VHH binders against F-box associated domain-containing protein sdz-33 (sdz-33). Designs and how they scored, part 3

Target 1, 300 residues: F-box associated domain-containing protein sdz-33 (sdz-33), of Caenorhabditis elegans (q9u232)
Amino acid sequence: MATVPFPILCLPDFVLQKSLKLMGVVEHLCLSILSKNIKQLIATLKGYPKCFSFKFVPFTSLTVVGERFKHFSFRFDIDESSQNANLRSYTDEGTYITLTVPGFTVKHWIEHVAYVLCRNNSIKLVLWEPNIDEVYEIVKDMRTVEVVIVSSEIQSCHLLKLFPSLRYLGVYKAPISAQILTYNLLHLEVKTKVTLNDILISNCSNFSISGNDVSDKELNFFMRSWIKGSNPRLTKFYIRNSLRVRDPYLETVLFQNIDYIETHKKIYWRTFEISRPDGTKADVMWDPLYNSYFNMTVQH

## First folded at step 10 (VHH)

Design r1
Fold by ESMFold2, look of step 12:
Structure r1 (fold): chain B 300 residues (1-300), chain A 119 residues (1-119)
Amino acid sequence: as target 1 above (300 residues)
Amino acid sequence: QVQLVESGGGLVQPGGSLRLSCAASGFTFSSSAMTWVRQAPGKGPEWIAVISSGGSTMRTDSTKGRFTISRDNAKNTLYLQMTSLKPEDTALYYCAKGSPWSGRYMDYRGPGTQVTVSS
């Protein structure tokens, strides 16, 4: 697209603020490194929606997501001798703009982007075979709320000590540890092998499992254990298994020795209710045509 | 009386290097953003690099990182270091006061210096 730049820096303050609110992420970052006054103004714009997601992939990228920002990723270009970093931005026209500030490192860019675009210090991390101490030194002034780790092994105790604000953890590839399973997370996502015993000892509120083959007999055991009081913090439990054609006796296996009420029946999904002796109820949702997922939600 | 005078252009072989200079007078150079613009034969002007008064820069991908903008505020001089030159870089190169977003930045420009890369 052919565009003519609007000469925003010459406008009266009230028109300037309105014009800034209509500009995109790349324009805001460009202006923020050219003018300290405009940097401050962008960071403090009244009523301007800020990003609601700020993600760091160490030494690779920053991503911001917001209502007016959409999904934008910036790539790092790092000078190995000085550790100075440039930030590359991709435009809609398939070109790149490279932004350079004298003396900026990756840490400076995180702080700058968070200040200008996000108005908070909450950050999400995606880690590939990480040196956790190096990552921590970069993000320690940020509040780390989510981590997804893709690695062959995880130093669980060290990870949890470094990120005390952690609420969401994704574990891909590495064996899951008891320290992580019993940690009081809001959300735990695993895409690695998880045993029935791992599920039973978990202490998270929302537990999502994929890339596993948890059997209906194992799910039955889990539900019977839950009825007896296991997993006291659990509010949502979701398993995404491989698709399979249902056995006509599958309901008998899944709910064997469980008192239940079928609350909803439709061609593509069915809902059941199970209860603890204290009156706590859970909804179990199940697809009668394909066994691709199991979803249990504890009622309020 | 803003005055900008470019120099350092010339004929160069493919893969060669040039350093363009822009001497500035008639305004407070150290307080102004500065831009390099090029215009190839038969084409419109294209901004290629911007530098703030504090030394922050941005550059377009059209030069594939081969061109570096810098400034010397003590000498009131803007520079463009060009490396790995290609025939498509043949153009008239101008320095301009301001940035693409500051309004009339092309109104305050020099006569340009010709860069020709032989084919």
Scores: ipSAE 0.269, ipTM 0.737, lowest interface PAE 4.2, mean pLDDT 82
Fold by ESMFold2 at other seeds, look of step 12:
Structure r1 (fold): chain B 300 residues (1-300), chain A 119 residues (1-119)
Amino acid sequence: as target 1 above (300 residues)
Amino acid sequence: QVQLVESGGGLVQPGGSLRLSCAASGFTFSSSAMTWVRQAPGKGPEWIAVISSGGSTMRTDSTKGRFTISRDNAKNTLYLQMTSLKPEDTALYYCAKGSPWSGRYMDYRGPGTQVTVSS
């Protein structure tokens, strides 16, 4: 049992650490810009929950993700001529505070917030018609794990080379490319047109399609192809926010030439099980009335 | 023997501007964070803006970006530039050594300078 002698204790630091543990994220950020010593103390605090990661919307906002779904958003106030940036934060007392550090750009703020408030270098990006090289320069020292991109064009090879840690990709405006489809992503979300061939060549584990009109015949072909061994890495496939009204009695088309077991039947939704010859099973939910009208989950 | 002396207050019409000054002595000004605080009639003290020794600042939303804190370390002087003044800004304005989160906040402050905004 180790004993810490009283004369060796850093009493001011211990009292300060106790006070800091009672403060919130915004107060920590405020204190961190006032003193380099306090910045270091906050960054190394033991027993204080740090955020897991943060979401960056270039030149607009930075959102940190804390414990138990707490999210703290900071807005940038940028001088476009100098690229100096102020950070605007909301206090527990219901007011906004503007933080200014001389010479800080958006890049400096990302580095500062990550150092003080976060336990790792993971970053999520939401990009609107971006200059991707400019964004990369800002975030290159972080592990970019998620990108949602709203852009009329995507240089797919370049994007994937710049962000080798990418696990989640959302493509909201540009046509989807074969290079993205065949990339080994954990999750791919697409809100533009997706063809049956696009689905069949995909190599992601979770594939989400929104705002599309994939027919029941196309889904039937997909499921028959899956039974024969297509999409071997697929764990979840689902269609959300359907653009069309579907006939709830059209299960004959959906499961034509497929052996299935109906596992659950309700007034508005039904579940089924299909199998590969090797015994691998998938659960299919068909729900014609709600946002997610088709879900397939592979039982791995 | 810390001494802080505010000046630059007075009577001003709505929409006007003032620059408050705080002359500091008896401590190493360039190494200390500094704060402007105001106290309106019948209300408690409200910190407005803080500036670190290195020039980093914080300001509250209550002034809606109309007030700017600055410092001149060569002159040992703290400033508050106020613009677009409104009747609600009427208060006694103090400078203080330190920040709202230090243990000695407001222990070392000046007597204040009155700002009155009326037509």
Scores: ipSAE 0.345, ipTM 0.783, lowest interface PAE 3.5, mean pLDDT 81

## First folded at step 12 (VHH; from r1 with A33V R104D)

Design r5
Fold by ESMFold2, look of step 13:
Formats: C-alpha cells, sequence, structure tokens
Structure r5 (fold): chain B 300 residues (1-300), chain A 119 residues (1-119)
C-alpha cells in the first residue's frame, strides 16, 4: 500500500500495526516524536524487520540501514548555548525536514533512534577529530562494536578500555600500537604504515592492509612464518599494493622454500595452496602482472 | 464541534516578520497534534510545520528554517512565527487538526489568514 496518511489513532490494534508496517524508517521516526503511544507500538512491533546497522559520526550525523539495505542519514543541528540538538533528514519523497523534541541532546537522539528503529544497542563510530572522552559519554550505554579512526591519534590503551566490546577497527592515518595489533579483533583494517613485525605479532582474525607496498620477500617470510605456526588466529589476510608492473625477479622469490600447489591460473590472478605440517591449508591469490594485491585465506 | 480561527496575516515587505495565531475550540486542544498549512494562488496545499501535544515539532525545508511552530495549551492557541519573509511565502495560511499521516488530515481546518509579501 502507498504511503498515504491514515487515521492512525482510531484503528484497531491489528489494523494499526499493518498500517505502520507499510511506512518507511523516516515516517516511523516522525510518528514516534508525535505520539508516545505510537512510539511504544513501533518499538515493540512484531514481525517487522528493524534497521540492521547504526553508524554515528560524532556531532555530525547518524546513519541507519533499513530494509533492503537502504541508508537513512540524519544530520545533527546543535544549539551551542543549550546543547539541545535537532535532527534533520530527507523523507522518502525527498523533502528535507527538521525534527525537534524539547530538551533533546545528541545523546537523547541516539537513544531514541536506537530504541525506535534498531534491533539492538550496537553502534559503529567514525572518528575524525574527536574528544574521545566526550564521545564516550554520549555512547557509553551503547555497545560499540566497530570504530574507524580516520585522521586522529587516539591512545590505544584508552580506546580499548573504553570499548571492551570492540570487534572491528579501522585505522587510516595514525600509527598503530602493539596493544592494537595484539588485541583479539575480528577485523583490523589499516591504511597507515605497518612493518613485517607488526603483521607477525597481530592477533586479529581478518587483517586488511592498503596504502602499503609489502615486498615479495616480506610476503615470503610471512608465509614461511605462518607455515611454522605464526598468526594462529588469522583466517584472512589481504593486502592492496600500489599498481606497478611486476618485476619478474620478485616473482621468483615469493614462494622460495615453500611447498605449494597451483590451483588456478588466469591472466590477472593466480591461486595457490600452502599447508602447515598439521594439515591446515591456506589459499593464496595474487596479481602476477602488477602485484596489486595479495590474499591469503586459511581453510578450517 | 471543531472550530479553528486564524489571525495575524497581512501585507508585509520582504524581510519582514509576522506571527500567526490559531484559536481552537470544540475539542481537547492539549491532546491534539496540530499542523500549519499554506496554499499559494493556483497551487495545492502544503504542510509546513507540525507540533505534538508535548511540543515536539517537524518542519519542511520549503521555509528554510524561517518559520517556527509553537502552542499554548492553556490558551488553546497555535502559533506560527514567520521571519525573513519572501514573496514566495505569499499564501493563505491555515491551521489543521492532525498530522500529514492522519486520515482526517485537512478535515478540520480554519478559513485561513492571508499573508502577502510584496514590495
Amino acid sequence: as target 1 above (300 residues)
Amino acid sequence: QVQLVESGGGLVQPGGSLRLSCAASGFTFSSSVMTWVRQAPGKGPEWIAVISSGGSTMRTDSTKGRFTISRDNAKNTLYLQMTSLKPEDTALYYCAKGSPWSGDYMDYRGPGTQVTVSS
């Protein structure tokens, strides 16, 4: 049914619930600030999928992903004197609206949106130049699962202490500490400089590196170390190198002193299998022409 | 019987300000969601601001943040504070009981007050 207004407060409960299920994310948010009864009904609506992810860019925006992975971005408009915040958004029809609730701060909006629109209190932070302690005060009742540090340095020990549920970490410009590298992360993404030693001491399950040029000699050392038992928790290791024409000499060193089986050969990628003595296998894929990527996926 | 009566319109120069009022009777105003709507000559009605009984509001970008809806539940009165008025704001302004998502939206509205913005 189309998004036509209904006499929402006059309907029987089952008809009211069906009407709400025809409405979009922004309409639910609008209705939730107009009526406390409707707010509660939306929050407890059975058999209706809630938003899947919740991204906070401090003092700037809040993004939720709704049904069919549609993104809904809400911009904060903050009164410096009172710290009250308005929330701005586009409707499904493309009209830009401003939502105001008396006394609401950024923290109130995060809690309200999470309560009404999302399955849980899990949150992703995208940090540009934040005061991390101020951000913590806003999100401390949320479960921070992912952090992306775009352009600032944050003390590693402090970050991990504030967000003990952290599973995903991206670091784009700041140096990476040993505390971060050895932390038991599900996923670590780096665009800052890392050394071979940093890779070898890492304790994450998925490690993604870009903006670095890791040599074939270094990759050979890493693979030989892995065969001997290094990085026991690693399941996926991915490197995106600079796009450069491959030096034929470098190809000859990549698998030096490594027993391998070539499993696939194409012009722009080749796939190999290597094994630990205990029988654990890994698939290796790399770019023979430009050396633009290296991917290793551990089986089992 | 629902009664809504708007006032405060008139002729104003560009950049000027007006405060519109809507006197409400015949229903429980303090429990009702209220809307300001405008209708320019030859155009369809356009809602511009909504206010809940508790004072939460919504407004469209068509007014560029220049209009503020408010209410006084003790006086049963709805307000629209208009600033930085432009010729494009020339319209009949009226208040309505309910919100754009209400099925009775526009069923209960006043006769409106004319706002004309001209040099």
Scores: ipSAE 0.456, ipTM 0.831, lowest interface PAE 2.5, mean pLDDT 82
Fold by ESMFold2 at other seeds, look of step 15:
Structure r5 (fold): chain B 300 residues (1-300), chain A 119 residues (1-119)
Amino acid sequence: as target 1 above (300 residues)
Amino acid sequence: QVQLVESGGGLVQPGGSLRLSCAASGFTFSSSVMTWVRQAPGKGPEWIAVISSGGSTMRTDSTKGRFTISRDNAKNTLYLQMTSLKPEDTALYYCAKGSPWSGDYMDYRGPGTQVTVSS
């Protein structure tokens, strides 16, 4: 039966649809847990207030991305013993309401929100320190458009098997595998041990490394290899070394056997240009006072 | 004829607890959405918790999770369990048939029960 208040239930479908189109996302979500008839109607509304996707931070929150770049944020409160979850909806005033459906887990909430608010039931995952198997069980039956994972630990082969659309990966503690290094990631960020060979075999577009002190000789070898055609997908390469005073004459080691043009010189950074034989150019920037960073950006 | 009668209010010290009841008659309680509303002196009404016939609930930030709505369909009774009460919770509390988004919101409500929190 209809569990909504009588006036809403008795409105003609045209008038009811118009009333619902005047309401916001939070009101739609509230009504959708009170009445299965209203839930169904909201899910079928054309143009209001549907979104293209949502970003899910597992066991913490979700963000629904609506048209015109509006964002709607929700947070989960989870009962560990039952796995039941409450959904908290925040407003611009910093207040919230808490929604509870008996027996709802995070999985039920994700399915419910996607059903009511999202176009084509499609999701984008943003995962912070996830248990990969638990996340997969939540989302395996959904259309996953994009996956972003930031993790201190990963299992490389298992991860890629479960999420073949992985685009962004952060690895902070675990050793990084050749499978991950050679995968066509848009962005790879590492804070764990990375060797020169690991850098040379990488196939990501944007590679960010910290927590490794890569020497000028190693960077020289990398640049010479890049000039010869290594790392063909690379567009941006960034290394943050430990802060220490750089020998002011070390640029001769860094650019040994490399044809370069110095394009900018300031006290806090210097910029150089190197090129491949086919004319592809890259900008190299580094800190002249400290060996604290190296930045290479391929021109296109 | 819809009738709602609240009880369980009173004077309580800060940090105390109260349990409010709302006896319902004249409609099918077990199929109805029910709401607790409060109104402090000189202020407008504020809904604080809603419960569906199936037991789904929502609650506002204003109570900071200290108040729990529940229902007993066999007794046609709605409850509000209040804990850790603060002076700012001083208000007339009443139950209403329906939700804040219904057109008949507040049309069917009880006279309310006063909750006063002071030392």
Scores: ipSAE 0.226, ipTM 0.743, lowest interface PAE 4.9, mean pLDDT 79
Fold by ESMFold2, look of step 15:
Structure r5 (fold): chain B 300 residues (1-300), chain A 119 residues (1-119)
Amino acid sequence: as target 1 above (300 residues)
Amino acid sequence: QVQLVESGGGLVQPGGSLRLSCAASGFTFSSSVMTWVRQAPGKGPEWIAVISSGGSTMRTDSTKGRFTISRDNAKNTLYLQMTSLKPEDTALYYCAKGSPWSGDYMDYRGPGTQVTVSS
């Protein structure tokens, strides 16, 4: 072994930067807790693809989405009494590790990960019957743009006040409320019962409904209402129905009193065009064999 | 002139505890990242815990949280508190200056202290 020490910290920053560009997301996270200088260098690294966003499952995990949509998942190990948190991860070398920073809570970890690894502060929340105020305190300095809620009820007014940047909302378990339906969302996904009136009052751009059986007469009424100017922000409307026995009169009921042009006809799907009086057109795709979906896309 | 000297190893029964120490000299200990590495008979070296100058740590889960790295910057001393020792923990334990991602941390290491956990 060498008996004379050599200066290992004399490497110039540009050599270190080149080395860091060859490393992955998990290695960057590991190095960022060991040295403030390396943390800063990683955070400002030019010409390195930073992660785009992250998904937060409160008190459980943080997932970062990187290059080619590769996902890097981290689990929290939380001391419930102090709320101090460790992160656990699997390295690229196959080692399962635990990262500890003195005094770090879940909030500190989110801020650290966002600073070091992410291009922006957009967050997706997945909430399982949560204490929403507790979650808000953790993520309030982030732009929450997407929330998926799996709970028996939603305090809609409270949710919308806490997350004013919300653009995407999924509601999988609770009944949908008028406050949510009329909110200016880019995308609303609902997997619970939705009435015709709920559809007509909605103000989202993309509306996706599953777990429902919306009747052909209700869809006809919706389309006729749309032709007359309802749902002015709507761009895409999608319903997944239960499978049904084919009704030879289905096309007649669905398009009753609607002027349309059939643009494509196949055994498994047919495409139609309908129009508003102002010339705005929508493409309707319908499954005549199983009646398993209805898809309407507005042309703007 | 980096010098690292480990101590505190020995023979211990399963379920026992040991505290390893590493006395450091010849460099600014308080500003350095420090690592514990172990090497079991017939195996390659395995880093098990890393500590920053500020007290941030990283550990492999191979030890299942039974080992705690710490440092005393006033005494220039690195520690590894080992609990619930098992026969598979039998190894030569080294302290090293630097992290596993620096190419030189094994160049600045002590001679090691033997830990033997008898059945």
Scores: ipSAE 0.428, ipTM 0.832, lowest interface PAE 2.6, mean pLDDT 81
Fold by ESMFold2 at other seeds, look of step 12:
Structure r5 (fold): chain B 300 residues (1-300), chain A 119 residues (1-119)
Amino acid sequence: as target 1 above (300 residues)
Amino acid sequence: QVQLVESGGGLVQPGGSLRLSCAASGFTFSSSVMTWVRQAPGKGPEWIAVISSGGSTMRTDSTKGRFTISRDNAKNTLYLQMTSLKPEDTALYYCAKGSPWSGDYMDYRGPGTQVTVSS
């Protein structure tokens, strides 16, 4: 035996850490596939802001959002035979590169990027006519907090069971279901037909509806119902309607049998306050020229 | 003490293929990140492909996917498989220890092997 080696405590080099803090997101990803030690150092780097959003479009792209809302998109290059996947991106210096790790699938890349670049395992999904079970197998070890789904059909019960941490749901094509409407979401966005009854049964905190026309009489009924205690979790309610020719009587229809205070009157927007009997107030804003939107914000 | 010796260059017709080799000695090759770099006449060096000890790779898109880096750790040898060669690929090709982002990048490189693509 020529020598008796002692255990070496491997501590990160302070100079190396300072150099890493000056590099960008893509360079961190590049370095992270070259060395397990550098991967670990980047993942645990103190005093460097990690990305706070992680968006996955299955089999297409992976996007991280970092400081100052700077977006970094990585496109997948997938071998259909093996399901191995490469990532492609531009560096901050403008060089387009392809990254390859032996045996990496889309799932491996999601886990790697989340570990190295993101604060947590939270993921947002954008789904186009998806096989939901296939997507779930890829992301099941992540905490899915947002889904935007563009699909002719939605298996609502199945979707909600697969993603119990869901807080934001966008439904862009399928008919909205009562199960989704009554689910306790932070935010529900709907771009399909929504009836007055759908609005009244909803249990989300923020409800956004677009691509629909909701009549002024329906909005009046909704507000009167809210005054009487409907939608108790509602904080923000927004509807975008089709643009139309101005109607000089819109205020009288909209606020019929409602006590209100007009708080702001300008050419481009008007603001009103309505109240529940218990003193809870809501701010209502609408476009007086074209009645193109209705916005209600509850003061909690 | 680090030694890198490239071979396999030469004259090639456009559309041809060539396999470059780099024999490494004087360091633990199997634990090192390795890079292929090329330098065309009158231009500065350009890294074209990087390979980790574990086989992860990066390549620039300047070669449009026509070049593949690989390694044989048992033979202490780095390879560059070149296909569909074009006249603009004419350059002196070097292997180097390290990656473009390491502090020792290009400190240890071979003398290079010439690749000439002409009709």
Scores: ipSAE 0.448, ipTM 0.831, lowest interface PAE 2.5, mean pLDDT 83

## First folded at step 13 (VHH; from r5 with S99V)

Design u1
Fold by ESMFold2 at other seeds, look of step 13:
Structure u1 (fold): chain B 300 residues (1-300), chain A 119 residues (1-119)
Amino acid sequence: as target 1 above (300 residues)
Amino acid sequence: QVQLVESGGGLVQPGGSLRLSCAASGFTFSSSVMTWVRQAPGKGPEWIAVISSGGSTMRTDSTKGRFTISRDNAKNTLYLQMTSLKPEDTALYYCAKGVPWSGDYMDYRGPGTQVTVSS
């Protein structure tokens, strides 16, 4: 933490506000627990952008996203006997400081950070194997906009009821349900197994798939279905396959019965344009050397 | 006039414990932020723990959680409970009024109490 040239605790409010605008997120959080006056001034700063949102890994860490998307990570240090929680600031050399407020739980820290640092109450959750109802009680006064599910123990229907503002969902190990697939998400990231039918029924705008080896025949079915009007909300579709040598029959299979225009040809990627009958166009990019990715972007 | 007087230092064996005290006068202790600072032989000062008037604390990771700052506002006294002491903790320990990153840092401090950790 940088040394400041003035006696911070004694400054008049007008001068203090100017000094606070020169400080970063970590300094604001530190000062906010040491002085009630400074806490209130930080929360009401004019002309100084607060953090845009923060990422919560339940009972593990809190990451604050600041100006120009700089990230400031804090680890929770929880006293299991009292359920009190401390925040620890991290560096390349380890933690520099531990912040303690008497009686603060994880919920109190979320509320404190939202009060002093956030321009809005957006939160992103990364869920390993938590009790989702316990997590909900901590974050229910926040607007949860992104969830990444690493564990397989969370019911999808329950998740969507708890977090109605959800726009981004990652599903890594849990089975994916039709309720999630058909939900109107801005972005769906899947690292668990999905079928071609799962892809075709999806209702998200941006769909990212990895951990699945989608064949050229399956991609052909998908593109032909899209040309006929499937996935009407889709704007971006990305697949990362296993890194394998490309089949020599690729052009025969991938674009079979598809009218296309090749727009770019290089060793490590090729691009094509395909069209719906109504004139809607999509750019398709794929790897001619390895079957490692497929990318489709709908124009406009 | 701010007056701060530390006590409770001494010679202690490794693994031992000490409780340092800082008696404060000449200002409203109950409304002040207080800091413990140490200075090892041949080194510059290192702040180790800060406590607000309301009991919120900050501590550096250099003491690895072995030191606990506390205060008794009724007695105008600041404390540092030290446990699992190591030879590296040998230093002059003093208390200061204020925060360590402020421009008046070290302007209001006591003379210190020596802690020596030796077998």
Scores: ipSAE 0.368, ipTM 0.794, lowest interface PAE 2.8, mean pLDDT 80
Fold by ESMFold2, look of step 15:
Parts: C-alpha cells; structure tokens; sequence
Structure u1 (fold): chain B 300 residues (1-300), chain A 119 residues (1-119)
C-alpha cells in the first residue's frame, strides 16, 4: 500500500481530492471501507480512476478494468451459512489484502464496488457453473450487458429473459441454441460447435467463431448467401480455423461464382471486396497459405 | 494526552494462540481508525491489520488469515486475536491510532507487547 506524508483521514477536502487522484483502484477501495466521508468523495471524484468494465464471476471474483486495460481483481471469501463475504485484493503478485465490512454479502460488495469505482451499473458476468437464478438475485439491480460461458444447464430463453440488456454473449462449452443465434446481439463469440445453418440464421452484428473448422466451400456458400441478403445485421464476421498449409492458387474455390475485386495482395494476407445488389460492400481478408483466419467487415 | 497500552504478549509454542489487547485513553476511541503494527528484530515496522470506527477491517497477507483485529468501543479497547502462531511471528506488537499510510499513525502508538514463538 502506498504511503502519503499527510494525516489522510484529517485532510481538508481540497487536499484530499488531490491525494486521491494520485492513488489507484486498490487504494480507493481500501479507503472507501474505512471512512464514509472518503467513500463519498471517491464516488464523486472525476477523472481517475476510470472503470471501463466491471466483471463478476459469481461467488469467485470481481474485476475492474481501468485505463490501459489494467485489471484489478478481487476474490471473494464467503461464509455459506451467513452469506457474509470478504474481498481479497488479487492485483498483488500472490500477496493479498483482505477487506471485511460487517454484514456484507456478495450483493453488498457488488453494489459497493460499482458505486465507488464504476458508477455505470453495467456489468459482465463470467459463468462457470452457477445457479443462474441465484446469480440473478445478486445482480438484478445492475445492468447486465455481457455474459460469457453458458453451461448446458442454462436455458437460453430463461437467460435472455433475466438479462434484457444483454449485448455481448460468449458460448464456450455449451451447445448453442437457435434462440441465442437469432437474438439481437451486438456481439456473439462462439467456441462450441456450430454448423453453416447456425451461421446463416444468426442475427448478431459481430460474430466471432473459433474452435471450428469451416471449409472454403462453406465460406463460399455463406458469402453467396450474404450477397443475396442473409445476415442483414452482420457488420463483422471473424473465423479462426485450425492452422493448415494451402496452395495460394486455390482461392478460386472460396470465391467461386462470386463477383469480387481484389484490393490488396501480400504473401500472408489478401483482401477482396464483394457487393450486394443494393450496393452494400464488404471487405474480406483471407490468408491463402495458412487458412487460420477469415475476416469479413461490412462497409457502411 | 493520547495513551495506548498493549498487553497479552508472551512466550508461546508454535501452533499456539494469544489475544493482544490495547487500552486506549485521551481521545475518542469510538470514532478513530486503529492499526496493529509489528516489528521483528532487525526489521522495520510492518502494519498487519486496520479497523475502522464502524468495524470494517483490512489485513495483509503476511498473517495468512491467522490474525483477527477487533474492537470494543464500550471498553475503549482494541484486540488482536492470534492463532496458529509461527516462529516468524516473533515481534514487538503495538497498536497505533490512524492508518499506516498516513503521516501521523507512528506519532500515536503504545510501547508494545512482546510476542515470542519458540519450542
């Protein structure tokens, strides 16, 4: 913990504000539980620290992501019988400071950290194997905008009803349902198995797929379908396939029966432009030697 | 004017327990943040636990959860419950008024109580 030369609990507000702006997220959280006056001052402090995202891993941790994507992780220690919870600072390298507020549950910590550090009430949930109804009761007064890792035990319809503000969804280990695929998401990330039909019915704006091997013929069919009007909300489509070595002269399979303009040619990356009949254009980036990436971005 | 007096130290075997007390007078104890600090031979002071007037606490990893700070505002007394004591816990333990990162916490402290952990 940082040392200041002043009696910080006795400082006039104007000096205290200057001192607090020199401190980090961990120091602010520590001070916020020691004094109600300092808690209020930190909560009204403009500028530093800045919270870009607030991540909750149920019954495990909270993470605040600040400027320059610095992560400040706090782990819960929970007494299951009383539901009282302590926080440990996870930003120290294997060393921690344990914070305890009498009577605080996980829900109290969520509200406290959000109030003091983030103040936008938007959160990201990272779900291991939770009781989703119990998680909902903890975070229902927050605006849940992102959920990652949805187990096969969680009904897609139930999840979407509980979190109507959802914009970002990651599905890593569970089968993906048509309800999730067709939901109006800003971003969908998939590491579980998907078919070409799953891709075609999707209604997200940004679709990221990894851990799948999508063939050139399947990508060709997708692009032809897009030209005909499929995936009308799609702005970015990214696929990471398994690495494989390919002859660069085989790109004609990928663009078979597609009118395109090659806009850039390098040894590792080539870019192309395709168009819908209404004039909407998309940029396609493809590696002809190592088909590890396919990237399509719709022009506005 | 501020007076802090620690007690409860002594010789204890590894794995044993002690409860340190700090009697406070000359200031409003119930509105003050209080700290336990230890100083091992040849080492600088190390704060180990802090408690707010409202009972919120902060502690360092150096004690590995074995030490618990508490207060009794009716008795103007600060406590440190120590369990599973180890030889590396051997130190002079003293209480201080204020937080360890403030310039005045070392100005208002007691003489300390010795804790010695040996077989």
Amino acid sequence: as target 1 above (300 residues)
Amino acid sequence: QVQLVESGGGLVQPGGSLRLSCAASGFTFSSSVMTWVRQAPGKGPEWIAVISSGGSTMRTDSTKGRFTISRDNAKNTLYLQMTSLKPEDTALYYCAKGVPWSGDYMDYRGPGTQVTVSS
Scores: ipSAE 0.348, ipTM 0.786, lowest interface PAE 3.2, mean pLDDT 80

